# Ledger of designs, part 7: VH-VL binders against Vacuolar protein-sorting-associated protein 25 (vps25)

Target 1, 194 residues: Vacuolar protein-sorting-associated protein 25 (vps25), of Dictyostelium discoideum (Social amoeba) (q55gd9)
Amino acid sequence: MSNQVFQFPPYYHKEPFFTIQPILNTRKKQFQMWQDLILQYCRYYKIYELDINESIKSNSVLFNNEKINRKLSREALKSIIDDIIENGFAEWVDKEKEKEKEKDKDNNNNNRVLIMWRKPDEWASLIYKWVADCGLLNTVLTVWEIQNGDDSKKQEFHQLNTTILMKSLKVLEKQSKCQTFSQDENVGVKFFSI
Below, E stands for the ipSAE of ESMFold2; O stands for the ipSAE of OpenDDE; V2 stands for 0.75 times the mean of E and O plus 0.25 times the DockQ between their complexes.

## First folded at step 1 (VH-VL)

Design p05 (framework fv_pozelimab; at its last look DockQ between E and O 0.06; V2 from the best seeds 0.00; counts 0 for: pae E 9.5 > 2, placed apart)
Fold by OpenDDE, look of step 2:
Order: C-alpha cells, then structure tokens, then sequence
Structure p05 (fold): chain C 194 residues (1-194), chain A 121 residues (1-121), chain B 107 residues (1-107)
C-alpha cells in the first residue's frame, strides 16, 4: 500500500472554503469544490460511507483544517452532502440499517451517507470488463469473490461496498449482462457474453 | 461606490490598546471579508488580519495574541484593537475589503485612506 | 510564513520605458498573487489579481504573469503617473505576506 498521504488541493487551505458562501454562484462553486474533494478523498482511502456526526466529532481532516483553524459545522457539512446527493454521488444510508448500528440516534437525522465517487453504471462497466478479461463469462461468481477475491485485488472495485456493488450488478442485469441469484448466505452472479 | 474610512486616535501611549474603526459606506458589509493592514513609516505593508461579516476572524500569527478584529453589521463597521502597543506599532493603518474570486483568489479591491497611529509617551 | 522577495528594490526609468518587476515566493503559491501600486501618502491600489488578471479600470499597459514561485509585473510603456512603489501579495497561505516593495523612480 503506497505510504502516500492524500494531497489536499489548494482550496483546502483557504479560509473561505470552510465558510458557506452567501452568494449563490459562489456557493455553487464552493459546493462543487467540496464535492470534488470529498469524492477524491473517499476514493483515495476507499471510504464508501461517511458519518456526518462522527466526522465532526472526530475532527476529520477532511472537514477540519487545523493549520488555518477552520472546520465545517455539522449544518454546513449536511448541506454539502445534500448537494452531493442531489448530484447523484451519494445516498443516505437507510435509517433502518442505522438503527441496528446506533441505538442512540435521534429519529429525524440521517447521519450516514453512502459515497459513490463512481456511479453504479460505471462500476458495472468495470466489473463486466474485468470478468470478460479474466475469461469468466458464463461462469458463476459470488459477490464475495468480486469484492474480496484474489483475482480482483488489482481492480478498483476490490472491496467495493456491497450496496454499491449490488446496484452495479442490477445495472448489468438490466443490460442482460448478468443474472444474480441467492446462493446460501451469499449472492451468486452469472455473467453472460453478449 | 464602496468607500472605507478609518477612524480613531492618532496617538496611543505605550502598553495601551490601539483602537480603530473602519466605516463602510456605499455598500453592505455583508458577504465580504474585511481586513486590516498596516505600514510603518517608510516601510512595507503588513497584513494584520481579517474578519468575515459573520464574525469569523483570522490573524497574522505575529499579532494574534494582541489583535482583535470585530464587526458590527448594524453600523456597517468593523474594528481593530491592538493591545500592549509599543513604538513598533507606529504605522499607518489601513482597512480594506477583501474580495475572493472563485473562493481561491483574494484581493483587496477597496482601501481606506489610512490613518496614522503613533505610539509615544 | 511564505516569503515574498521582490526584485529590484528600486529602479530608475524614463517615461516610455518598459519596466519589469519580479516577485519570488519561497514556495509554490499557484496563482494566488496580487500586485498593488502605492503612491506617496496614498493607500495601495489593486492592479492585478490572480497573478494575471487585470483589475477593472487599470490601464492595459500593466500586465501580470507567472505561476508557482516566479511572478512578474510589466509596465509596457511607463507613464508619468506610474512612478510609485509596487507590492506583490500572496494569499495562498496564512499569514498573507507582501513583498518588500519596488520603488519606480524617475530617471
């Protein structure tokens, strides 16, 4: 694993970047920049889920720049996340699933968000290409094998979030490129040659 | 057209607090960063700090312990307080408006005329 | 703090001359550099922002160039009103810092 540390972009070091801009056009630009940064950061570290509350409480370097003594407020971060969701690069994690993980969350606020630096259709293409390149068409793979198999270690989708992966596979199903089925405690996928 | 005007005492005794106010006219203090800059006689310019209209501040580390910038949106003013002044704090003090272009690039597009503050016993 | 070094500290020129002032940053500041003109007894005036963008109302004879660490302000044809001290300013990182200034004097 490359001991390389994520390099923050120049705007990360600008105080105004951490202050929600009042001017609409400037705010739009700001939010786009935050989207880019968040997606880049998550991609770099393969982070697929963010907890807004945890990010703020833990003083995540993504949202807290100690060097310039600036950090996003929870409200600001939420607004940014909402924008990212609107743009199709994130989704709120289902509250029901959250309740299983965190007993104490107040009912009204989604705090966990699924980050998708690639859309499901893009992941789908990558996965299908990989399957084809490996000569695995018309074979059955498990979701686990796609995520954790040795053969996928060099692929960007290695250890891909299950929710995202399933969404991606659905895209392929719609394209008649694969079929998913239940296999024991796992999901099997048969990829088809077109 | 936006205009800035510094006001305050031109003479301050050592160890006392320098207090200046910048009055903004011709435009709202909202939506911008407001900055203090000083220039000792015959010397260059030194950035002191700025305040966003919401109250967020940033200071030059060299002056952070002594400088306080505040904003009064109701009066369309922002102020500078510099405590424990010495002769080294003798300078023309300017207030300026900081405008950011695409968040990344800042510039001081409007300046006050400056006010000389002399620290002397 | 990022150090901004201007060169030269002073220069003598005649009306109509091409004048070039340089500013060097101690580190990469991208294009976060402004140029200011200051006349005696007056506040600085913004000339150039973002290294190369001309401020509104500033004559076209002024031009800023550069990125990274090396920047230049050029006056293509010096006018009588251009005799002044010029400062560069970086706002890439805090604290914001000015160059020491370049005084343009009449030859």
Amino acid sequence: as target 1 above (194 residues)
Amino acid sequence: QVQLQESGPGLVKPSETLSLTCTVSGGSISSYYWTWIRQPPGKGLEWIGYIYYTGSTNYNPSLKSRATISVDTSKNQFSLKLSSVTAADTAVYYCARLEYYDILTGSFDYWGQGTLVTVSS
Amino acid sequence: AIQMTQSPSSLSASVGDRVTITCRASQDIRNDLGWYQQKPGKAPKLLIYAASSLQSGVPSRFAGRGSGTDFTLTISSLQPEDFATYYCLQDYNYPWTFGQGTKVEIK
Scores: ipSAE 0.237, ipTM 0.728, lowest interface PAE 2.1, mean pLDDT 92
Fold by ESMFold2, look of step 2:
Structure p05 (fold): chain C 194 residues (1-194), chain A 121 residues (1-121), chain B 107 residues (1-107)
Amino acid sequence: as target 1 above (194 residues)
Amino acid sequence: QVQLQESGPGLVKPSETLSLTCTVSGGSISSYYWTWIRQPPGKGLEWIGYIYYTGSTNYNPSLKSRATISVDTSKNQFSLKLSSVTAADTAVYYCARLEYYDILTGSFDYWGQGTLVTVSS
Amino acid sequence: AIQMTQSPSSLSASVGDRVTITCRASQDIRNDLGWYQQKPGKAPKLLIYAASSLQSGVPSRFAGRGSGTDFTLTISSLQPEDFATYYCLQDYNYPWTFGQGTKVEIK
């Protein structure tokens, strides 16, 4: 694509949009508007993770409107992200990494968030259909081949974030449509007929 | 100036699907909430639902099982499909643009002319 | 759903009269209330947004007041072109709902 940029909605240019509203029903409307904007922006640019601190530090155009000199505070952005997580469209990445070693004393460093502008069960359906259509049921694929292989190049899940891909495979495992296993340094997947 | 125009069949048989298109001219569809509102003859207005330009939808619960609103940004159009219609769905159907004057408050600043859809055998 | 109740359902008035229409919400909707005018065979026209803000091009004889649950639209001196049906709309929460309308008829 060339010279295309994400087109922001009119409310992105309204000064109160960047200040968390104190009244609950007003805030619900505001948060739905932010959720819609964040999900579509991330879909447009194929962004699967946001780094809250870096977004604020770098004055990301998503959260910093220079035309009206308004930006979200880190606290406001975190509140919006918490709501998106509660609605099932995002989750903290740092919680998974935190469990690898000792956490610090004050905040589990909740900063990186996985953005799921398409749900894992929807990704799962696309992947399973592709496997079935290509005659690959009852064979073993690597996770890398699904993400990056030339045979998946035209599929929407090509270059899918690995965490989201694994969640999608877990959906299929619960449906008895596949089984994952370790394969040396890689993850293998066998898909089953149903 | 932004202009909205409804189009579609004026007569639909019971149990069929009502299908309407709203064409937007003089402005971009990609920047707004796009709304369907209906009015049975001689009666009041009922909000059907909207589509946000990013694809997100919300519907009146009374119609949610039967209504689908979609957007085609390449044609600058959005549409309504209402399945399994009955005589109770006979109404003038309006498309409208939601404009925000504050993040808390919107209003419908541009409306189509309206199109009467009659559900009759 | 938030119920919007208008009063009266209809009224008869003469040119020059002061007319007041009331809209009551079933819960607090702050100022998320619009007023619309509809003439027969025409689409509704926005008069007032945010409970009290006059839309561009609307005559100043129209005034909106209220917040919370009780709202009024006042026409300070009724003109021949003001005979129409008036609707309030809340957009505070889903589903967005209109009042049932108030018909202002010529006496």
Scores: ipSAE 0.006, ipTM 0.465, lowest interface PAE 9.5, mean pLDDT 85
Fold by ESMFold2-Fast, scan of step 1:
Structure p05 (fold): chain C 194 residues (1-194), chain A 121 residues (1-121), chain B 107 residues (1-107)
Amino acid sequence: as target 1 above (194 residues)
Amino acid sequence: QVQLQESGPGLVKPSETLSLTCTVSGGSISSYYWTWIRQPPGKGLEWIGYIYYTGSTNYNPSLKSRATISVDTSKNQFSLKLSSVTAADTAVYYCARLEYYDILTGSFDYWGQGTLVTVSS
Amino acid sequence: AIQMTQSPSSLSASVGDRVTITCRASQDIRNDLGWYQQKPGKAPKLLIYAASSLQSGVPSRFAGRGSGTDFTLTISSLQPEDFATYYCLQDYNYPWTFGQGTKVEIK
């Protein structure tokens, strides 16, 4: 049991999965399948950020299938990531000012992408419910305590990426369910009863 | 309508290399996978391997050390070479197109008529 | 390698009969299963892809069912041109493997 690893879906071993399909409707289905795989893989291993250049350079198993000798090109992966971003499940961490004519020649090692298998509003709901259930409404918590405290150890958001957590807290702020404030190196949060 | 036609010697001597060519007409070889399948007399079908039109190949492990598939897009042809043949390689050899349905489900939708290759001295 | 076992190896039937052929995979192959018809001296012809999808131009009397490990091909009303050998093929994992074939012959 302790040696269980991520189980790739059957289509991961099909050669056309790694080749960008020329027909738009077929390509859209292919990109949805890639989104599902990337999000499930990242959820399984708790990976919140991917470095595109490092993933390609290291022949990450997510994008390189040695069994069938197929891998995603950098350009294919970028197209897939752009589609995932459009769907709201990712965003660039290190924003690069790319222009169409320079995209293919961008060799900078600053292509990090934030992966969100749950969107910030979903995390916001989970966090607020936990705060209410633990009797922590109208008290001050730090971001560190939400991520690493004993009270959150059994919660899915335990050790949640800080950027995603802050986005989720912003969702709650817009709903008047919390207020964030700076505490030197830490961010404090007070959650309100509705 | 796509048509496939096998060609090559019908008799090959033991230890020599079997060489077959498949000519595709009625459609482009581009954007498809192309495959070889064989059938010994009175027996069932055995998949040999396939090639994508860009040259990428996959082979049945039982034949991988002896089989080579190649493609010539300018001639709309692909070929099979099988080295070190024995009587066990006597079979009808078919070429076929591999089409993917619903993205990833592979099927052989067009077949050549087959060519009998006998391995004998 | 995934083993594909067909049952029966042969059967005798009359025109108008309903014929059912089964194919069993040694492991779960989802719906990555095709059915092929081969008449004596001819190349195989694709009948069914993705376990249950009828290939264009194939008569509607042919139907495929199943998923996982157990699959069937049914001919609802056998015609004279249907006497042939039928093969299943899994394309789930390499090497791609055929069943041993089921011969449908005249009673």
Scores: ipSAE 0.094, ipTM 0.598, lowest interface PAE 4.0, mean pLDDT 88
ESMFold2 (binder alone), look of step 2: mean pLDDT 91; pTM 0.934

Design p06 (framework fv_pozelimab)
Fold by ESMFold2-Fast, scan of step 1:
Structure p06 (fold): chain C 194 residues (1-194), chain A 121 residues (1-121), chain B 107 residues (1-107)
Amino acid sequence: as target 1 above (194 residues)
Amino acid sequence: QVQLQESGPGLVKPSETLSLTCTVSGGSISNYYWTWIRQPPGKGLEWIGYIYYSGSTNYNPSLKSRATISVDTSKNQFSLKLSSVTAADTAVYYCARHPIYGDYVGWFDPWGQGTLVTVSS
Amino acid sequence: AIQMTQSPSSLSASVGDRVTITCRASQGIGNDLGWYQQKPGKAPKLLIYAASSLQSGVPSRFAGRGSGTDFTLTISSLQPEDFATYYCLQHNSYPYTFGQGTKVEIK
């Protein structure tokens, strides 16, 4: 048995890590390091969504370092998250903010961010391989079975966030490797031999 | 191109304070860590400590009680004081630059040429 | 404090030889390791940072490998200017500690 505590890298304990650096080249390296840390931390604890306001207010260990008395500011965190989104490893949960970007008063509705330490195309490949390896091609599966079924318990995508799973299935649909369908209450999917 | 130059007395008497200054040229002292390293004649390297340009310091525990590093951003200089010296403190003293992200991608570069300090009566 | 042990302490080699120097940490340090070259009477010079990244201006015959506790520096074809003492340095935790050095001498 191992201890169930995430091991922070040494740079997490450096004062400048928590302050947006004024030199652009240094800032680029700082943002890459924050991306790596956030993605690794979320993968370790299986965290698929972060609430920015809660992350800042709750003194979350990810963004608050008590040893050096440094805390990432809300504006710094937002800048880092924007960079992670541009790199394809995160998305705002509320798509309405993207449509109505000019609305000043919508801040609270759009403070949740989806974290993807694996991009949808990686999850798609893992899921398709598992379906093929288990002899489940040309069989109807439910989204729930993929997430919570006994056959997927040993897979990394067990209990995968539904939004990320649906994005991954859309990747496979574009490749003609599956088709999703919904009647009234459950989303089904059929995976095809190619 | 950034260059570092150590300066200070080459001879210090036992029990006195060793005082060295590192002058930075060709670039700003701001936004970097600055470090002192020493090497007794014919022996290996020993890290003494660092200072961030804002004044934050960290020291080798073996020297913490005697060592003080300070920075003067107006002169583009940082300094080492080592109190109560003995013959064991005879060494070449180097100053060097340490990037802000030294722990992740860290390295000491550039280095000063080094200055020999002999502790003798 | 993390103890860094280099092997060998010294070696003799000829121009054109492949030289390998090892560095072992007393505990895991990830890839927080650098390699430095020091010629007599001169300051150390950075060769490799982050265990395997070649510093700008350093010849490609120098290569670093390893992670965790076991690291190597390889010089694929030794040149006359490579006769020097080589040091590894861990910067994973304070205090930063150097290996004892490996002297590469002409045969």
Scores: ipSAE 0.005, ipTM 0.454, lowest interface PAE 11.2, mean pLDDT 84

Design p07 (framework fv_pozelimab)
Fold by ESMFold2-Fast, scan of step 1:
Structure p07 (fold): chain C 194 residues (1-194), chain A 120 residues (1-120), chain B 107 residues (1-107)
Amino acid sequence: as target 1 above (194 residues)
Amino acid sequence: QVQLQESGPGLVKPSETLSLTCTVSGDSISSYYWTWIRQPPGKGLEWIGYIYDSGSTNYNPSLKSRATISVDTSKNQFSLKLSSVTAADTAVYYCARDSEWELLYYFDYWGQGTLVTVSS
Amino acid sequence: AIQMTQSPSSLSASVGDRVTITCRASQGIRNDLGWYQQKPGKAPKLLIYAASSLQSGVPSRFAGRGSGTDFTLTISSLQPEDFATYYCLQDYNYPYTFGQGTKVEIK
């Protein structure tokens, strides 16, 4: 889709959208609008991770509107991202580190965020249907093959972020529809018929 | 009370530029979005674009290459220019205020409309 | 662009009737929908914004409902001055788009 660009909604071109609203009900609506925009934009361009500091410094079009000379502050963007995380559509990538205590620290290390316009259960359903449709049930696939193989080339989950993919496979495991296992540096998965 | 009034020629020749002005009275043009909407005879409404007092604009993609909206805050006016007109541009042209309530937008005041006929 | 489809395209009604007009969006638009009334030879007039919020000065017989893709305008007891064409408008996505209109005619 090289000839097409993401079409921003009209509210993206109105000043109040970029100013955190002081009234709670209005701010709640504003944050939902930001969530919708961020998820739609990331889906359009297949962006699974956002770098907050880089987005602000580079004046990313997602958060900086040159036509009206308005942009989100870093604090505003972080508040919006925190709300999206509470809603289950995002997670901090930086906090996957082993030290649990560090997750409570609010600093510049909370910078990369995983964006999930489809929740893991939705990806799980798409992947399982593809495996069944391709006759691959009861065979072993690697995570790499699901992400990068020729058979998945036309699937929406082709080149899906590994963290999201692993979360999706976990959903299927809880349903007894697959089992993951590690072999050397590769993660394998066997999907079962229902 | 806010009032809007369109002004401009009622007849424009094909290939020429259609020029309309909206004069706002009863309140300052500042801090609001202002829009142009048109309606071909016997047909529905089509949004053309809007402008803010800063000069910031947004246009309907179908008209973006031909439409220009400008604002003159000192005269409390905003204007539409539509280039390379054809018979398909024959319509009643309305100006309206694009008002905001809790990030929701609506057109609360409208001009009476002005008919522009594109004909030789 | 978001397509707004109204039904019916026209209807005939008598004074005192309950009139219902439907507007459907081709995708979810939350509550970013307005209703406008247009009488012959006049500019449209805002009736309802935010899908269900009655504009100041508009009679309470007008009511809007809906969210997402399905919206309804109801006139609970039609008056002589209500014979007009009604338009829905989405302000969710660019460009703003109107429905084709519903003409309410005297029976």
Scores: ipSAE 0.000, ipTM 0.488, lowest interface PAE 12.1, mean pLDDT 87

Design p08 (framework fv_pozelimab)
Fold by ESMFold2-Fast, scan of step 1:
Structure p08 (fold): chain C 194 residues (1-194), chain A 122 residues (1-122), chain B 107 residues (1-107)
Amino acid sequence: as target 1 above (194 residues)
Amino acid sequence: QVQLQESGPGLVKPSETLSLTCTVSGGSISSYYWTWIRQPPGKGLEWIGYIYYSGSTNYNPSLKSRATISVDTSKNQFSLKLSSVTAADTAVYYCARGSRIAAAGYLYMDVWGQGTLVTVSS
Amino acid sequence: AIQMTQSPSSLSASVGDRVTITCRASQGIRNDLGWYQQKPGKAPKLLIYAASSLQSGVPSRFAGRGSGTDFTLTISSLQPEDFATYYCLQDYNYPLTFGQGTKVEIK
């Protein structure tokens, strides 16, 4: 399925899109357009985390338009990401979280961002409806089964990022719709009728 | 009628890997939580972990670093490997079928193998 | 992990006696509890799931009760084949944990 390619919107091919606009109202509209683009692109390819430094170094097509010879600077990208975070569609990956091998050993300061084109409560609703529809209420499922099981293969949350899935299960727990069972990485969950 | 049978070496040397296989006969391996449980001589039962037929696993945290459960649906078998064994791993090892379909969210072991004694010594 | 404690550790009884075994969880487990029977030299056998549901093929003299933290298994009229060790198991949370066992011995 490498032949399927994301179709960029027309504004992606306009030079001003890649230059941070000096007028506040124009910049707000520009940032909203960047948010829409980033979320749509990540949804299309199922990208849940972006590495800012790697995206810039590799000239990712998302932030580098070779056709018009324009690209976002790292500073511009960080400003856009900060705005998306304020809007609730992204989070910086916790710097204290388990250390993953990084290509840039020297400057690993807030370079990874979790992208959430659906917020945790929306994923929670989709997962709970699937559990109910499949007759799996009051049964034990593992996080792995929700992400990778054959029964979830047609669901949008198939292969959902574990961090986002856990946030979504926490939403359901607050609603008394499930309970998770975790002491380590291996997590079970039981969903309840309401 | 579904039957389970454990197989593997009855004697394992300290520091080596204990390897056991459970053969499922009389029924499909699909749709169940295939479980390993052990019992040291004269002691109680300890849950090791399970594998859902699709590959999902869950382990007792006390054994997670050493235990691996795998399933081979083409052979109707599932297996346990436990690395770096010591005398404390001497036990009868049981395989069992975990069922949830008829229990509306309850996990229970309705079919058990006869058990195989594994002694860690030498 | 949830700790399961059985009482008594052993008891002596005669055929025809009413026997009661208790199991206590260190936290609330609703009714996610099973009872298993193990005869000497044999694999455990499921008797009861969901605290009170009798497994198909198990004699009606076996009955389970309880919810939350306190559970009992009752054998209303003990038979010769019932001399065994009985284990409770919580399936509410992982890891699954068994009680230490209650041995029912002939008097």
Scores: ipSAE 0.000, ipTM 0.428, lowest interface PAE 20.6, mean pLDDT 84

Design p10 (framework fv_pozelimab)
Fold by ESMFold2-Fast, scan of step 1:
Structure p10 (fold): chain C 194 residues (1-194), chain A 119 residues (1-119), chain B 107 residues (1-107)
Amino acid sequence: as target 1 above (194 residues)
Amino acid sequence: QVQLQESGPGLVKPSETLSLTCTVSGGSIRSYYWTWIRQPPGKGLEWIGYIYYSGNTNYNPSLKSRATISVDTSKNQFSLKLSSVTAADTAVYYCARETWIQLWSFDYWGQGTLVTVSS
Amino acid sequence: AIQMTQSPSSLSASVGDRVTITCRASQGIRNDLGWYQQKPGKAPKLLIYAASSLQSGVPSRFAGRGSGTDFTLTISSLQPEDFATYYCLQDYTYPLTFGQGTKVEIK
């Protein structure tokens, strides 16, 4: 890549960007701007999971602007993340395990979030097209090969997060375009024509 | 509805300090940038600087050595002081609200106050 | 600082005319440009933000276009209340800079 660092949009340097706006219409635009920034930043650095507490504690540049001495509060960031989740571009990572073990835990206690700048259905389409274009339909591939193999090096999904990849394969499976099978630490997938 | 009103002396002697206040009504001074803009008679507009309610400021480099903008959130006011004035500082001075959500535009303006620098 | 140059400095027009004024930035400013109207003895009023977005309450006869360095403001059917001076403003970087103004006068 010719550039070495992410280029922040100009609104990142405006103090009100870091303060949750009291007027509903203004807050909606603010939350959309935060979504765009978070998704673009994570796409640039290939960041699929954020740890909210660590991001805040470490003064991550994504949420802390030293130039203007402004930082998102944890509460503000959680509100923004909840909105991104409602829009389908994120999910709490720890949610499913908490449902199984402790049903009384709420979303305010969640800390790790999966970031999806492309939704699983979009990744599904990209992966399926690649398989078809490479003549790999009706053959067995491993999840590892899709993520790390030489044939996928030029694809955007190279080194895609495993959770997102599995969600994407499930989308294809529901479309009868593939079948996944797992056997202890080894996941295979066969893609079908049409 | 939000309204801005400039106040201060209309005459200032050369070498003295020009002092203006802008009173904001119909809304809170918080969460917006507040700016001063001036217009010499018969000429165009010149941006002077801004202040955010936190006290953070930015100034036009041409005026930075002489300009000070301050804010008083309890009175819903912000003010401009411009030191060592000359005849070139004669202008109508406007205060305005800058909204960053509508991409750094000035959505509300005061009516302007003429400040003449003369002996 | 970014220099903003407007053309023409003044023009004469009649009610019903289509009027176009231009604004040129000395460097690329994306779409970070606003248009302001100023009537004699009054404060400027925001017409257009983000180069092409019409401010709420502003008549639809006003339209902005352009990106990068070249911008235009068009008034499709000039009304009596439109005789005024128009200013462009770059809000790409501080210090904010205005064009010198275009005066629209009655013919």
Scores: ipSAE 0.006, ipTM 0.500, lowest interface PAE 10.1, mean pLDDT 86

Design t05 (framework fv_tiragolumab)
Fold by ESMFold2-Fast, scan of step 1:
Structure t05 (fold): chain C 194 residues (1-194), chain A 124 residues (1-124), chain B 113 residues (1-113)
Amino acid sequence: as target 1 above (194 residues)
Amino acid sequence: EVQLQQSGPGLVKPSQTLSLTCAISGDSVSSDSAAWNWIRQSPSRGLEWLGKTYYRSEWYNDYAVSVKGRITINPDTSKNQFSLQLNSVTPEDTAVFYCAREEYSYGPYAFDIWGQGTLVTVSS
Amino acid sequence: DIVMTQSPDSLAVSLGERATINCKSSQSVLYSSDNKNYLAWYQQKPGQPPNLLIYWASTRESGVPDRFSGSGSGTDFTLTISSLQAEDVAVYYCQQYYSTPLTFGPGTKVEIK
């Protein structure tokens, strides 16, 4: 019998992976490996937000390897997350976020991070193609219908995180390919032909 | 260029400790892009990886389960070498022992440099 | 543990002929994230240690002649010597470095026919 669980890479079982490497070139490779692991794990389980403090406190398997008795420190994880944010694959969850690095360095109660294994522009392209392919250009759809409707069931963006979806629609709006508007308690969107 | 030179006794009595040393030239035992391995070879078991030691920010060891509990692989930074100690040996431990380097830059765990080999016979 | 097997146990080929050696792993050694097969090939001549020929299943080690090539993915791998030379008489081993313990195949002996 096969079990359908996430398969960790070989480097996940090496003790140095859990210790921040002092040599810059080695650390750069280490951080890229952590980024790849975190993004793949979150994609596998459809995890769009991580709570850093909760993950560390609960000894999440993503950051705690019981087989080799090694775990990532909170400070190490924070450094890795900062690198992922700089690379454009994550951002802190905060409605009033300023672009201040000092504020982001010490994230007190702001411990949740949005994980984007696909950037909003990638999702935007997938959504627009689906709308065009289904003949839905120049019709009104709701955000709920895009996420939960029967027509999108086979699409990778089915049940996509709302924040990421809204970012993706904003990319399309910038390209004049759609317009969003309020529709009662839902957000409506109309997609335009090129 | 990197070279590995092995030394140690060719005969060990059953129940005693097998001890071998691998001297490194052209690289540092503390290199953070290398790991230093012991492998043995016998007609009955073929090539068998035993374990390794490596330095990143501190020293680490990985050991094969088949020898875990009997094996110690230790670096000596002052002499630029690393050693193998295998406790409680039996005739089944008779083999040619090799030290080998893994080079991270070329591919983790690929053995690009090997020592000359040491035949160790475990016999009374 | 990942178990490595090789076929054939021995192979006799004439000078200039193609030699093909197969290696199979009991589990996939392809890591999907980096799309690399954690598999190496070694050549061992009598009285000498093994010498690295191929890593990442298909990447030739520096100084290894072009007649040596590796192919395959996942669980099935092949080492090919396109035109056997006298100096190629040796035992060839595959090795996985996907997970510990690192494991080797039992070897394939290549001889001149």
Scores: ipSAE 0.000, ipTM 0.493, lowest interface PAE 12.6, mean pLDDT 86

